# Ledger of designs, part 109: miniprotein binders against q9h3h3

Target 1, 235 residues: q9h3h3
Amino acid sequence: EDGFTAEHLAAEAMAADMDPWLVFDARTTPATELDAWLAKYPPSQVTRYGDPGSPNSEPVGWIAVYGQGYSPNSGDVQGLQAAWEALQTSGRPITPGTLRQLAITHHVLSGKWLMHLAPGFKLDHAWAGIARAVVEGQLQVAKVSPRAKEGGRQVICVYTDDFTDRLGVLEADSAIRAAGIKCLLTYKPDVYTYLGIYRANRWHLCPTLYESRFQLGGSARGSRVLDRANNVELT

## First folded at step 7 (miniprotein)

Design UA4
Fold by ESMFold2-Fast, scan of step 7:
Structure UA4 (fold): chain B 235 residues (1-235), chain A 85 residues (1-85)
Amino acid sequence: as target 1 above (235 residues)
Amino acid sequence: DREELIRRFEELVREAEELLRRAEEALKRGDLETAEMLIKEALWKLIKAAFIAEELGDPELLRRVEELVRRAERLLEEVERLKRE
């Protein structure tokens, strides 16, 4: 019940990234196979470390769907990490603007919309909707965490190529809403993840750049999006 | 089209109801593995029905799906509980 340290969170993230992933890759797999794949691997039932009673007997780090046009772009993560260490040693101010410049300089531009849901029907339904949107080309790539032994909430991550491209971030939000998603969404650039910056950090940085709330009758997109870094309403 | 969507919705709901009925029978027999499989099949059909209800924009159809989902989840929780006994 104690909060996790940044070291614990980073270790868990690394383990998940290194363990095998269950992937539906629309670049090489016909879209007609998606429904069977989703039925076989509902995220509420896929266990993190495997179990004879689950769809998987071996560990699964992530369940992912790649769109037909998806092209991975991680940028220069090693250069980013080296620059971050130098910045911390320099005594210069560490601000959202400074991290944004580091991300741009090293081309570490990807980011993601996050939604947290309890294991169960609503999670599986939300994931199926997102997966269909990815395969149909409205979204580029998404992943969902497997069920943890602790039984906590699971996370769906919907990626965009460039967190500085506001229009692209908003277009992804619209596609998520069009897929039937009504829960709170938060957007985090991957630069914060690569640097191990979570909500509780010593620099008091908010890793969440955007927040999206479902809104009936108030927006053409079905949501209200706030730029939390600048406290500006975008929709 | 709308007629086709309504037909598919009713078929999915009917199939889910039958799967849940069979799951209850399996539970009565103590066949937890069969009950679990049937409940999971029903839940998948209900996910598909929910998408159709959302496309149709009919709150009554969504309520029908939600009621069956609650029943299915209740049965699945009972299966998990009995497995730990």
Scores: ipSAE 0.147, ipTM 0.662, lowest interface PAE 6.5, mean pLDDT 86

Design UA5
Fold by ESMFold2-Fast, scan of step 7:
Structure UA5 (fold): chain B 235 residues (1-235), chain A 85 residues (1-85)
Amino acid sequence: as target 1 above (235 residues)
Amino acid sequence: DREELIRRFEELVREAEELLRRAEEALKRGDLETAEMLIQEALWKLIKAAFIAEELGDPELLRRVEELVRRAERLLEEVERLKRE
């Protein structure tokens, strides 16, 4: 069925990473310029491959905002991939625990909260809220996909630097909710992305570790967070 | 503070309404590029108005923003339809 899209999704992700990004970098740009930048590049109008009628005439892979304290650290991705190949050859069990240990060993610890929204006002409003939270220091870094040719859902990714730091993951969820986001959020460690592990994979691994659902009149966090690996509600 | 936020909200809403009116006029003239630009400008002002409504915690102000957003999105849909003709 849709399992055959994994290779195509990986190819599209690689192309997006290779294409130019539109970046608001709070490390070098005053926060006062954010509103003008957001108005110029609403994600519902920025096109993936460029269009004379859109804000961009050239391809754009991602629209990103870097916080003042953002320090890129992808870890040892090459070492991770080599170890993954060795693990597959070894006949040792491939479980969430073994992937977690590979990620720790190779310092590939980043992860992200994901939200998928249709192009339009709600996407642009959500992105503006997330971008402000990044520039104000409540979040470290975020990016949003541009609009695809055929107009599917777009994704906002809000990164944390260590998926094994549960408190940090929950703190990011709280900041996302404080920014006015009410949709379903899912959290995925980047180790799964680097290894090409998506929903339909031969090892039957679930790449989603946490789910966050908005709760009206609930906790101070404004959400219920579920640990999918342990089937435990954290908030 | 609260009074200033309400004044800013009302100003943004008025500006958005005028931009949408101008967008409708451009659309009637077949000027799709201008219509789209005006609608996008209106939507940005409505995003700013939504942040103020949320800060004030006033559901009526948020409802007003949502009504204008629906109007803007309907106009944008019409622009997309006409671009395909």
Scores: ipSAE 0.051, ipTM 0.582, lowest interface PAE 7.9, mean pLDDT 86

Design UA6
Fold by ESMFold2-Fast, scan of step 7:
Structure UA6 (fold): chain B 235 residues (1-235), chain A 85 residues (1-85)
Amino acid sequence: as target 1 above (235 residues)
Amino acid sequence: DREELIRRFEELVREAEELLRRAEEALKRGDLETAEMLIYEALWKLIKAAFIAEELGDPELLRRVEELVRRAERLLEEVERLKRE
């Protein structure tokens, strides 16, 4: 498995965030228009940099659905980044607890459930289910990556406001499962993304806080959730 | 109403089957643009049918949708292959 460097992954993420987004905003758009929007912009067909044969001729960084109650609050990202540079030069231990405290201090609390799916019907079906849940109020906000030139899996991100609110994180997992999603889910706080901490980082930090696995039949929650930091099953 | 959902499911499946049949005809005449459009129309109807099958909790209905999805995906792969020629 060859991974990209943290610098490469951070650059790709920044480029996607800066490029135009295709957004269904339930705060200003009637829910009745969602089906037409989803049919027009299936993520398996929307291309990252535009293509004559795709729904978009120009670059698209993300395809997103905003819920009626969505109120973005990214916190003090600049203060977080400055504190992170200071921490790195201080010689103090860099641990999950230290990053959690930096995130709390700077109010960078959002996080997301991630699912990776190959381009095709299953991706489009999963995204439609998530988008419906967002518009109906069971989830707050979600986005999905467009199709890359080289192919490969696409990612659906389902956000929660506060990664330290375990119950809220678990409620989002339940809503994702209720939407028919059966694949592996992993939960990552945005603080790790803003600091450029990915798999194989130099500090040996695991940016994944939780894993959710679909549990077939008989489960009240529909999933088994593992707390990765403490190696404890929560459900 | 359960009976109403079953009727809507059957209608969506029937419409998807007809769209896929028309897509196959378009492929035979070399009309790749029409074939691709019809396949995506069929897939969208199948997504709606899948939601109804899930609401009804009937695994057989979901399996029927999955069979048509596999057919649609094969046709789409053929469209993409021919577009490269």
Scores: ipSAE 0.005, ipTM 0.444, lowest interface PAE 10.3, mean pLDDT 84

Design UA7
Fold by ESMFold2-Fast, scan of step 7:
Structure UA7 (fold): chain B 235 residues (1-235), chain A 85 residues (1-85)
Amino acid sequence: as target 1 above (235 residues)
Amino acid sequence: DREELIRRFEELVREAEELLRRAEEALKRGDLETAEMLIREALWKLIKAAFIAEELGDPELLRRVEELVRRAARLLEEVERLKRE
């Protein structure tokens, strides 16, 4: 059912990143225009490669919302890539600690909470909640994948600036829960994405650092968060 | 070395274009597995070319990469469509 390699997933992600994005940029657009923009571009209807009858006639890689304070910093991705190639040829052990150190050295610190939802009303509603949280300043930036022609689930990515800042990661989780999101969330540092490391990789690395599950019955946080890298419950 | 980066960029773009041409031929023959592998290789070359284009700060080079990525993505979509049959 899977059949895709890490190289295939990395190539597909790069193709989406290189295609045009539909962006609501709160740095230049009044917040009052958000509801109309969300109605015009519901992610369940925006198609990956364009289609007569969809909101887009041309390819769309991502649908994104930038917060008013958003300042992108991808770090030194080229230096990271070169260091990664050198590490692989060196014969040194490749561990989560080694990747973390490479990320810190090259300032590739961003990461994201991921949620996967089937195309439909629930996806569009979840995206609207996240987008409003971004525009209102509770989250920094988010994006959602358009609908693929082959179907399947779509992904909402909610970014944080520093995956090594555990408190910041947990604060983003709280804001997502406050927006009404109740599905499973997983957190992945962008360093794994830039290096093409996915669930099934030859180094047996877990690219997911945290998992968040909605806590029925309620807590002040609204969720249980597990540190998957260290196998420790945080909340 | 700026000249070395330009040479590497042109080499990666040429390799990607050739891989996409071969992928189109494989797709015409109904060889979906070969087509997918060639598209994946082309996209990997284009990822490297994009990093070089950004380092060179040349928007024309980046636009060339973007056009090839869009072509590769369309071919990949066609492979996935045919797999559904």
Scores: ipSAE 0.000, ipTM 0.142, lowest interface PAE 17.0, mean pLDDT 80

Design UA8
Fold by ESMFold2-Fast, scan of step 7:
Structure UA8 (fold): chain B 235 residues (1-235), chain A 85 residues (1-85)
Amino acid sequence: as target 1 above (235 residues)
Amino acid sequence: DREELIRRFEELVREAEELLRRAEEALKRGDLETAEMLIREALWKLIKAAFIAEELGDPELLRRVEELVRRAKRLLEEVERLKRE
């Protein structure tokens, strides 16, 4: 038989609330073990719900690498969501500035650089470079999506602790570029994610604060960063 | 009662199909939160339908549930993909 049962389906639905992450945690695992871990779990081969042909037999929500100094702080997400509901009811304008203020008030400050890559060698190579930068301390934390059953691109997320700290955001971009990444990068604050604001939203907000494009010449930096919210070039 | 179980199974499957249709419409509008909620509601109805199909011992009914579960999972993966763009 193919193994489809009501009990397995119920277990999968319950686990969806707590799908495990495959984590390399540099706070508790020696850096020398990273290469073996990356070889065991290349993101192009790790499947979202598990597959006999993949490295994982169990569902995987994300594949992540935590840096040695990583200290998770999601802020007051509950307070943020309550304030957001009140804002929507109030009739006040919903703008990037009001969301920024909500995020600051509730300490929901993290954000991430995103890159989208097709499953394959380039994705696995990019992830390996990012993971090494995290373990070596140039980046704080990163994760990559597993392969969806229907295919499509996967995403690598590289987090910074404070989206209002431009220097920190730009330093992360530099570290990503130093790891050999040349594709388009976009930066999104987690406040948009927690409030369910994606590219197509009813408030016509742009959830992307920054774009980074690889450029040759000019600065040794090798990238141009645009502040999407203000349409100002930062580098 | 076998007849009552069949009636309940067909009701759950019909409800799940309608929820998935509404989820697809929500996806077309870019309403990812509504789409996800509807898909998860459909999955819970399909879980109940699967248990009834197993109690009835009818592999064709279980196959119908399996097909709808596959469809729901594809839609949920599409929601997750769009959230990460």
Scores: ipSAE 0.048, ipTM 0.608, lowest interface PAE 5.1, mean pLDDT 82

Design UA9
Fold by ESMFold2-Fast, scan of step 7:
Structure UA9 (fold): chain B 235 residues (1-235), chain A 85 residues (1-85)
Amino acid sequence: as target 1 above (235 residues)
Amino acid sequence: DREELIRRFEELVREAEELLRRAEEALKRGDLETAEMLIREALWKLIKAAFIAEELGDPELLRRVEELVRRAQRLLEEVERLKRE
């Protein structure tokens, strides 16, 4: 939300990462089992801290689907955090370019397309489409947040290996659109997440690199993609 | 680099053409589920090819992708028509 501090958002993200995940891992589970798994764990019904009336009695941090070829590489996050601390102490400018260079130096290259949807059929349908795309190999990995006790929108995250690979980022957007997703998408590199850079950060950095809006057209694509850092249309 | 992008483009187009050929064969034998799956896979490859064509700035490559997309869309419409029957 707009009123949350970066510290509060980082603490919530850390707690979710530390709690158990519900995972469909296509590397070890046959694709034919996906539909049953999706029916058992619809994101609109899975509760963050567990509830006897929901599919889970225990806390769930994330619901995730890993693709057949998924090979996680978070890079040198510890080295990144140490270099970030040194950079802040040095007084050198903190810009998108500086953060990009830090990410490249420490191989922290992954990023994600984000979509926020209210709990309900549309969220569950969107997640099912994304999950099938992951299992079929059009996307590498995705996760969705469980329903919070206080309510509010849930987030679907669709990851790419390298945020500096513009073509790869755009291919993931197209795959999301082909899955039937029509809502606004924003792309955030994981380096921003690891460094606690959110919407209202003190460096006035735009926390998203790309924005995708659904649009009907004569091309294979179903979207307009804007490079937020350079304010340039990519479609 | 440019050479790598051209190779990837040609590979994606070749794969999409083969998938569409197999989809037509599935349609002829009345296997609508297989046809739809193959058409969807072809469209995914064509979307990737379209992004490469745009990165290369080559209108002819994009035209080739658009032609195959139209072919895939015609096949998908035929699947929908047959499902109604």
Scores: ipSAE 0.000, ipTM 0.180, lowest interface PAE 18.0, mean pLDDT 81

Design UB1
Fold by ESMFold2-Fast, scan of step 7:
Order: structure tokens, then sequence, then C-alpha cells
Structure UB1 (fold): chain B 235 residues (1-235), chain A 100 residues (1-100)
């Protein structure tokens, strides 16, 4: 719903990253101010390019919450992109293992759990739950997209530091479930995003590494996590 | 152009379906299911982004066939999935040719 091409998706992502962000930064702001901030900036009402009558008159790329221990580290993205270009011209095979090795070599290790929700109460409620988990220290950092001009679903991204740390990825899933989230979650390493590899790509790579489904009537720990690359159930 | 981009997305569906057929023949059913899910996602993108009702209807038909192929594998009938995937490839290639 975000466009036809990988180039279009990459351009939209770059524009959002470059536009101003609305940030609740728990490193410098008391946790007691979170509820007022969430009420002021519900993601279903914040518009991508600003609108008189919405909470924002100016463009907003992302709405984000930083945890107290959050320390950004994107690694060597430029080195990664240069190595990727060299790999493509070398004729060497392009596989999930090759991309994983490039990511490790250049320390581009972050990844994210994604959930897509329609604008409305459920989105705002889910975001509030995630934001509280971040401020309380169960998650490190999260962001949610603003409402697009054409409408459509919005995305909540919950980040982890290292996609190769399976236990860390699973712990984040557990924290998301403990926050009351029951929808489908998919996990994507940022290396795929930086290289412009989306679901439809010429190498037939699946950029989704894990998939999480909530068990009906189960506890918050009842999620089923599938390793998409190896097709192995982890929980 | 939009026409060139649509052709690229349709060609990607064909390539994914052909890879899924190869995976089934090699006994890699889990790989086949993942490739079919990727093709389903592309078909959904086409359906939601296009205003052309004829192309949308044909993408919806391809989507339903891809879902049937996935169900056939899940039901333990990979030979039926092969037949359905061949039908998907034929129908999508026909659509690509009509866009020339």
Amino acid sequence: as target 1 above (235 residues)
Amino acid sequence: SLKDELRRLLEEIVELAEEALRAIKEGNLDEAKELIREAIWIAIKIIFELDDEEIKRRAERALELLKEALRAIEAGDPKKAEEILREVIEEVRRLIEELK
C-alpha cells in the first residue's frame, strides 16, 4: 500500500527519516510526562505532511520513544553499501548468509519487529502500550509512522540492537506480547532496509527473518515464533 | 513508467512461482511455501495500488490461485500445488504479454 516499487519505498523511507520526528526521550524527560505526550500526539491523528486541525502543522516523519538506556549505533552503513555494490559486480552468490556476513563485518546489526495497523483506537492503544514498555525499560526504542495523506495502515517498529542475537529478538517479542499486542509481528534486519531489499527483490531473498503469532487464549508468553529462513518453530 | 513497473512486478510473480515449482520438485516444501507467500504479497500490492479494474480483477484471480497452491502444500498434496502454480505462471505471462 506504500507504492509500486522498491525505489519508491526506499524514497519514502528516506524522506520520512529526514523529516522532523516527534520524540519522547526518556533519557531527558520524566516518565510522568509520557501519558500527556501520548494524548497530545496519537499516531492516528498526526499527519505526515501537516494539516491545520491535526496535532501538527508541519511535516512529521516519525513519532518515536527512546528508552533511558537507548544508545544509537547504525554501524558502518557506507562501508556496507560499498561492499554490497562490489559483491553485485563480483558475480559471487547473493544469499541470506552473504548478507548476514556483510552486516556483521560492517557492524550493521540492528533490526526491528513490525506491526501494521489501521488508523484508529487499536493503533493508538497499541502504540501507547509499546511506548510505556520502552519508558519502563522492557524495550529499547520504538517508532510509529504518522497518518498518510491517502490513508492506509500505519506501522509500529520496535527495535533490537542485534538481529544475530536470537535470544534478544525473542525477548523483545515477549515484551511486545506482555504489552497486550496480539496481532501478527514480523522481524526484519535493518541491513535489508539499508540495501533497499524489500519483499519483491531480484535475489528472491526474504527480508523477514522471524514471524510471531499470538496463540488464541494463550498467555503473553504463548506467542509462536517461526524462523522464516530455516522454517523452524522457536516457540 | 507505471506500465513498466507493473510489468516488473508481474514478472517477479512469475519468477517466484517458477522458483516455488523448483523447490517442490526438490522436496523443499517449506521454501516453496515462503516463495508463494512472497508472490501473494506482490499480488496484494498490485491489487491495492492500481485503479485499472481489469488488471485488478486478474491480479485477484492470481492471488486466489496462489492461496490455493499454498493450501495444497499444507494439505500434503504438492502435485496439486505444482499444477496450480503452472496455471498462475501461464495466466500472469498472458497478462504481461497483453501489456506490450
Scores: ipSAE 0.000, ipTM 0.093, lowest interface PAE 20.6, mean pLDDT 81

Design UB2
Fold by ESMFold2-Fast, scan of step 7:
Structure UB2 (fold): chain B 235 residues (1-235), chain A 100 residues (1-100)
Amino acid sequence: as target 1 above (235 residues)
Amino acid sequence: SLKDELRRLLEEIVELAEEALRAIKEGNLDEAKELIREAAWIAIKIIFELDDEEIKRRAERAVELLEEALRAIEAGDPKKAEEILREVIEEVRRLIEELK
């Protein structure tokens, strides 16, 4: 499904977490500097492993923008992993409900809207729109992958604090759409990333919780958000 | 004024697109690609700076055309890129005239 490319890029992104990040931090940097920063580090030009002549000579794992109110909270990931091992040895069924409960118990609640775009102006434009929404307070935090050596699509991740807070998830979708983004979006909770739930997981779980599709009707626009696990339309 | 600033940015897009055409004709495709990227970023700045939906839509159109021109160069079709750049120049010049 649509998650497959997201899974490939998410797996590569996990490897990238240990490399340096290029960060625009709105908590310490004036918003007036954003346009210059975006021009200096367009994601279609920033290379994953560095290249003399590109904006970076050294490896870059992620390009990120932190909002003024951003306060990182990863929860109890160690406790989550211990509970996951116990669950697997218990013989209990592994379901979306049991994973949700583990996440809640260990406060591993963050999640992200994902969009995959080819390197180019459309990617750079989409990232610039997202970055602006972050520094203006409509979104909390976002990151984008650098350009891979072999080419291929890049991923923009727009985070929310709590994947169980549907209103917050939908508000982020609305802000992404207001920034002019029209491509398919999928939402993945970070608990799935920590536990290795990708498209071809052994429990046959859907790797994303929500899907957002842009709809255009006459002169108006809309966004259709689907809860993929329950087949329920949220908008 | 904001209108004067907009006119200057639009004129800069035209100038960069014309320089890109020159670079293509001279066989300097890497230079042409850089000039096209610079023109696109100015168009993107217009989208960020303005609340006028029509101007934003036309700037988005310019970005799409500039992206198409860049892809044409990358595909080994610089003649197609020239055609698209001339379209960009014409459309942006029309917008400049409408602002008068």
Scores: ipSAE 0.000, ipTM 0.161, lowest interface PAE 18.4, mean pLDDT 81

Design UB3
Fold by ESMFold2-Fast, scan of step 7:
Structure UB3 (fold): chain B 235 residues (1-235), chain A 100 residues (1-100)
Amino acid sequence: as target 1 above (235 residues)
Amino acid sequence: SLKDELRRLLEEIVELAEEALRAIKEGNLREAKWLIIKAIFIAERIIKELDDEEIKRRAERALELLEEALRAIEAGDPKKAEEILREVIEEVRRLIEELK
């Protein structure tokens, strides 16, 4: 029933990954150029398929900032996809534990904190804060979606190398909060994205491992983090 | 170096455990819980990166104690959590000395 929506979202995600990206790469570009780059490419104005009246005339899949120490490692995505097809054909139960094991076996370990914001000043301001944290070394890498043709919320993704490294996931949350971000954050392993598993999937899997809510607390790190899989508050 | 990084992470566990003790004494159990959870995650990272069986076993013992302290806080027994955290501090400081 939700197959069509899931297939459509997977196709859109693949197209975005394959289309050109606008990248500020701190490994090759001095940090002093960041503010000018952010002013030139505010996410609320960059269009997904290009428009002569926007900052881009050609399609843009993602707007990204790479930290100075960023070293990409996607793992064995092809092996993961083959194993996923075999699992579906086998008739064996599809569970969070089974997907976690496939991800570990194929070294597809990256994950991301997600925030969804409406196009406008608040999105652009949030992205600028995240981008500065990446360039300053508090975060590793981040990307934000361009504005869709028919509108809708845009997403900022802040990546960590290993979704099984709970300390790294929480440290990223703290850095996001330190950057001034106050909206709801959810954490999703990339294995779910590569396999096309989104909310309302046919296997009733929750692709979200953690949820972070901003909280005024001074010494209480600025957020409450919930482990969604076990329904346990970590802070 | 990896040895210097390991020592730094072990020192951070001690510091977090000491701050958790202060938080418990001040009645701030939510802050104590967060500090213990952070120490647990650091211990898990150390165990994941270690190839040394001897040091790994000691780090696993510290992790077990930190998990027990967290359970004591969640069960409404902060007094027991204090005792366990003092044991964690003693055990981890011993491990740091062995790295000399």
Scores: ipSAE 0.000, ipTM 0.241, lowest interface PAE 16.3, mean pLDDT 83

Design UB4
Fold by ESMFold2-Fast, scan of step 7:
Structure UB4 (fold): chain B 235 residues (1-235), chain A 96 residues (1-96)
Amino acid sequence: as target 1 above (235 residues)
Amino acid sequence: DPLEELLKKIEELARKALEAIERGDKDEVKELLREAIWKLIKLLFEVTDPELRKKAEEVLEKLRKAIKALEEGNLEEVKKILEEILEEIKELIKEL
């Protein structure tokens, strides 16, 4: 919105990952405490760098909910990045297939459904629904960005452990829809994020693998899912 | 009939998985099972009849158990589950 470059966006993402997170961890915290936690930390009110008038006085990078069965596995990100540099130098074609193989080789398989919402009641309500689905075991893990001082939309990220597992990706979409979410969803593998591949990249790759649109009436699952990479409707 | 064609394709994938088990090709079995699961999810989006949907969901759950058994190295269990899946798919096709 304000002309940020890909390098600036990458730097902001790294800073958010390194700053403290507000976490509800269902592996160690009873589910009965979730409602109080959500009321204490509504994402529309939690500020990125802290403010005396907000729930936080210190910086917050992300607000996250970990499911009872959540087991983080980022794979070999260092090996992935080294292999990516070698691939660029080799002159070998850079295609969705070669990135997919690179991700598989280095076990960097996680991905996420993204939704962007303006700060306010609808964002907080959507996040509460997602958080409940995570704690109830229908989703594995999710996070939402805090409110930036410059305004703009906030993002909810709902993760799956393997972007090559279409079943898992589609089940996550169904759980998001069952939680009452009606906005546009897009799915991005983390491999694209780690390699700095954004929408406007020089290889003309689409980092969005799937797109989900809410549908009323007639749809058994409540959404239409498109495989962006293969231009195939999955629903 | 797209639904009947999809069920027949899932049946074909399950039969090929049984043949791959006989050859000891675990990687091929895994790929075939994953493709069958994906096609069955597509079928679930098209089926609105509650009884047919429930039966399709039961087949999906069995396919997931087959993959788990395969990863555990229990090929006899994978073979048993696939034989059950083939019988259930045959019944589903008859109901179309």
Scores: ipSAE 0.000, ipTM 0.104, lowest interface PAE 20.5, mean pLDDT 80

Design UB5
Fold by ESMFold2-Fast, scan of step 7:
Structure UB5 (fold): chain B 235 residues (1-235), chain A 96 residues (1-96)
Amino acid sequence: as target 1 above (235 residues)
Amino acid sequence: DPLEELLKKIEELARKALEAIERGDKDEVKELLREAAWKLIKLLFEVTDPELRKKAEEVLEKLEKAIKALEEGNLEEVKKILEEILEEIKELIKEL
C-alpha cells in the first residue's frame, strides 16, 4: 500500500518506541480499573501526535497493557546488531535459519502476533478483548498503535516470550481467538524488527514466520496456523 | 438483569447525545457516543447468543458511523443514526 522503504518503516517504529506510551500495568493497577482506562483511551481516537479534540494533547507512540506476571526481557540487542553487521560483511547466506541462530545466541527471543484493523469500533472492540485477556493472565503483554494523522490501518501486537517455542506461539493464537478475534493474524519475531526485515527487504525474506486464519465450522482451535517459510500447516 | 441494565444505560447515553446535538455541543456528543460504544463492547463480552450478538454488533457499527458523521460536521446524519440506534436498542431489550 505505502511503497515505503525498510529504512523508513524502521525510523517510524523507532520514533513510536521513543515517544510516550499510555500503559495499563496490571502489576501495579487493579484489574477493576481496566474498563475505565479502555474507555478513556480507545485506540481509534488516540492520535499519534496529539490533537485538542482527542484523548491526548501530546504525542503517543503506543497504547499498551502489561500483564500481572509480565517480566520484560529484550536480550542482548546490541550484540545482535554487531553480529548482524558481521554476518552481512561475511558473505554468508542470510536466511531464516541464520537469523534464528543470531536471535538464540543473543537471547533476543520475543515475538508478536500482528493484526491490522481500520480505525473504528471494531478495532476498539478487538483491543478491549486483547487487553482483558492480558489482565486476566491469558496473554502476557500487548500494544496497539494510535491513529495516524493521514488515517490508514492500526496494528495490535500481542507478544510472546520466545518465538522458537512453537507451542507457546500457538497457545497465544488460541487465546487471541478465544477473545473473539476473527481477522488474519501474522507472527513476527522481534529479531526481524530489530534487523529491519520488513516487506520488500533486501534479502527477499518473508517478514513473518506464521499466519493464522479464523476457521468457521467449529474445532478445538478457532484457527488454521501456517508456517509461512515452509508452507506447512501446524494445526 | 445486568445485560438489560447495560442496554438501558446505552439508551440513556444515546438520548443525552440527541439533547447535546440540539445544544450544538459536539464535544459532549462525541464523549456520550464513546461511552455508549464502550458499554456496548462490554455487552458483547457477556452475550453468547449468536442472533443477539449480531444485532449488538450492528448497533456498534451504527455508533461508529455516527461518530464519523460528527467528525464531518453532519449533525443531521448523526441525529438520524442515533434515532435508528434508539429503536434497535429498544428491540434488543425486548429480545432479552
Scores: ipSAE 0.000, ipTM 0.165, lowest interface PAE 18.3, mean pLDDT 80

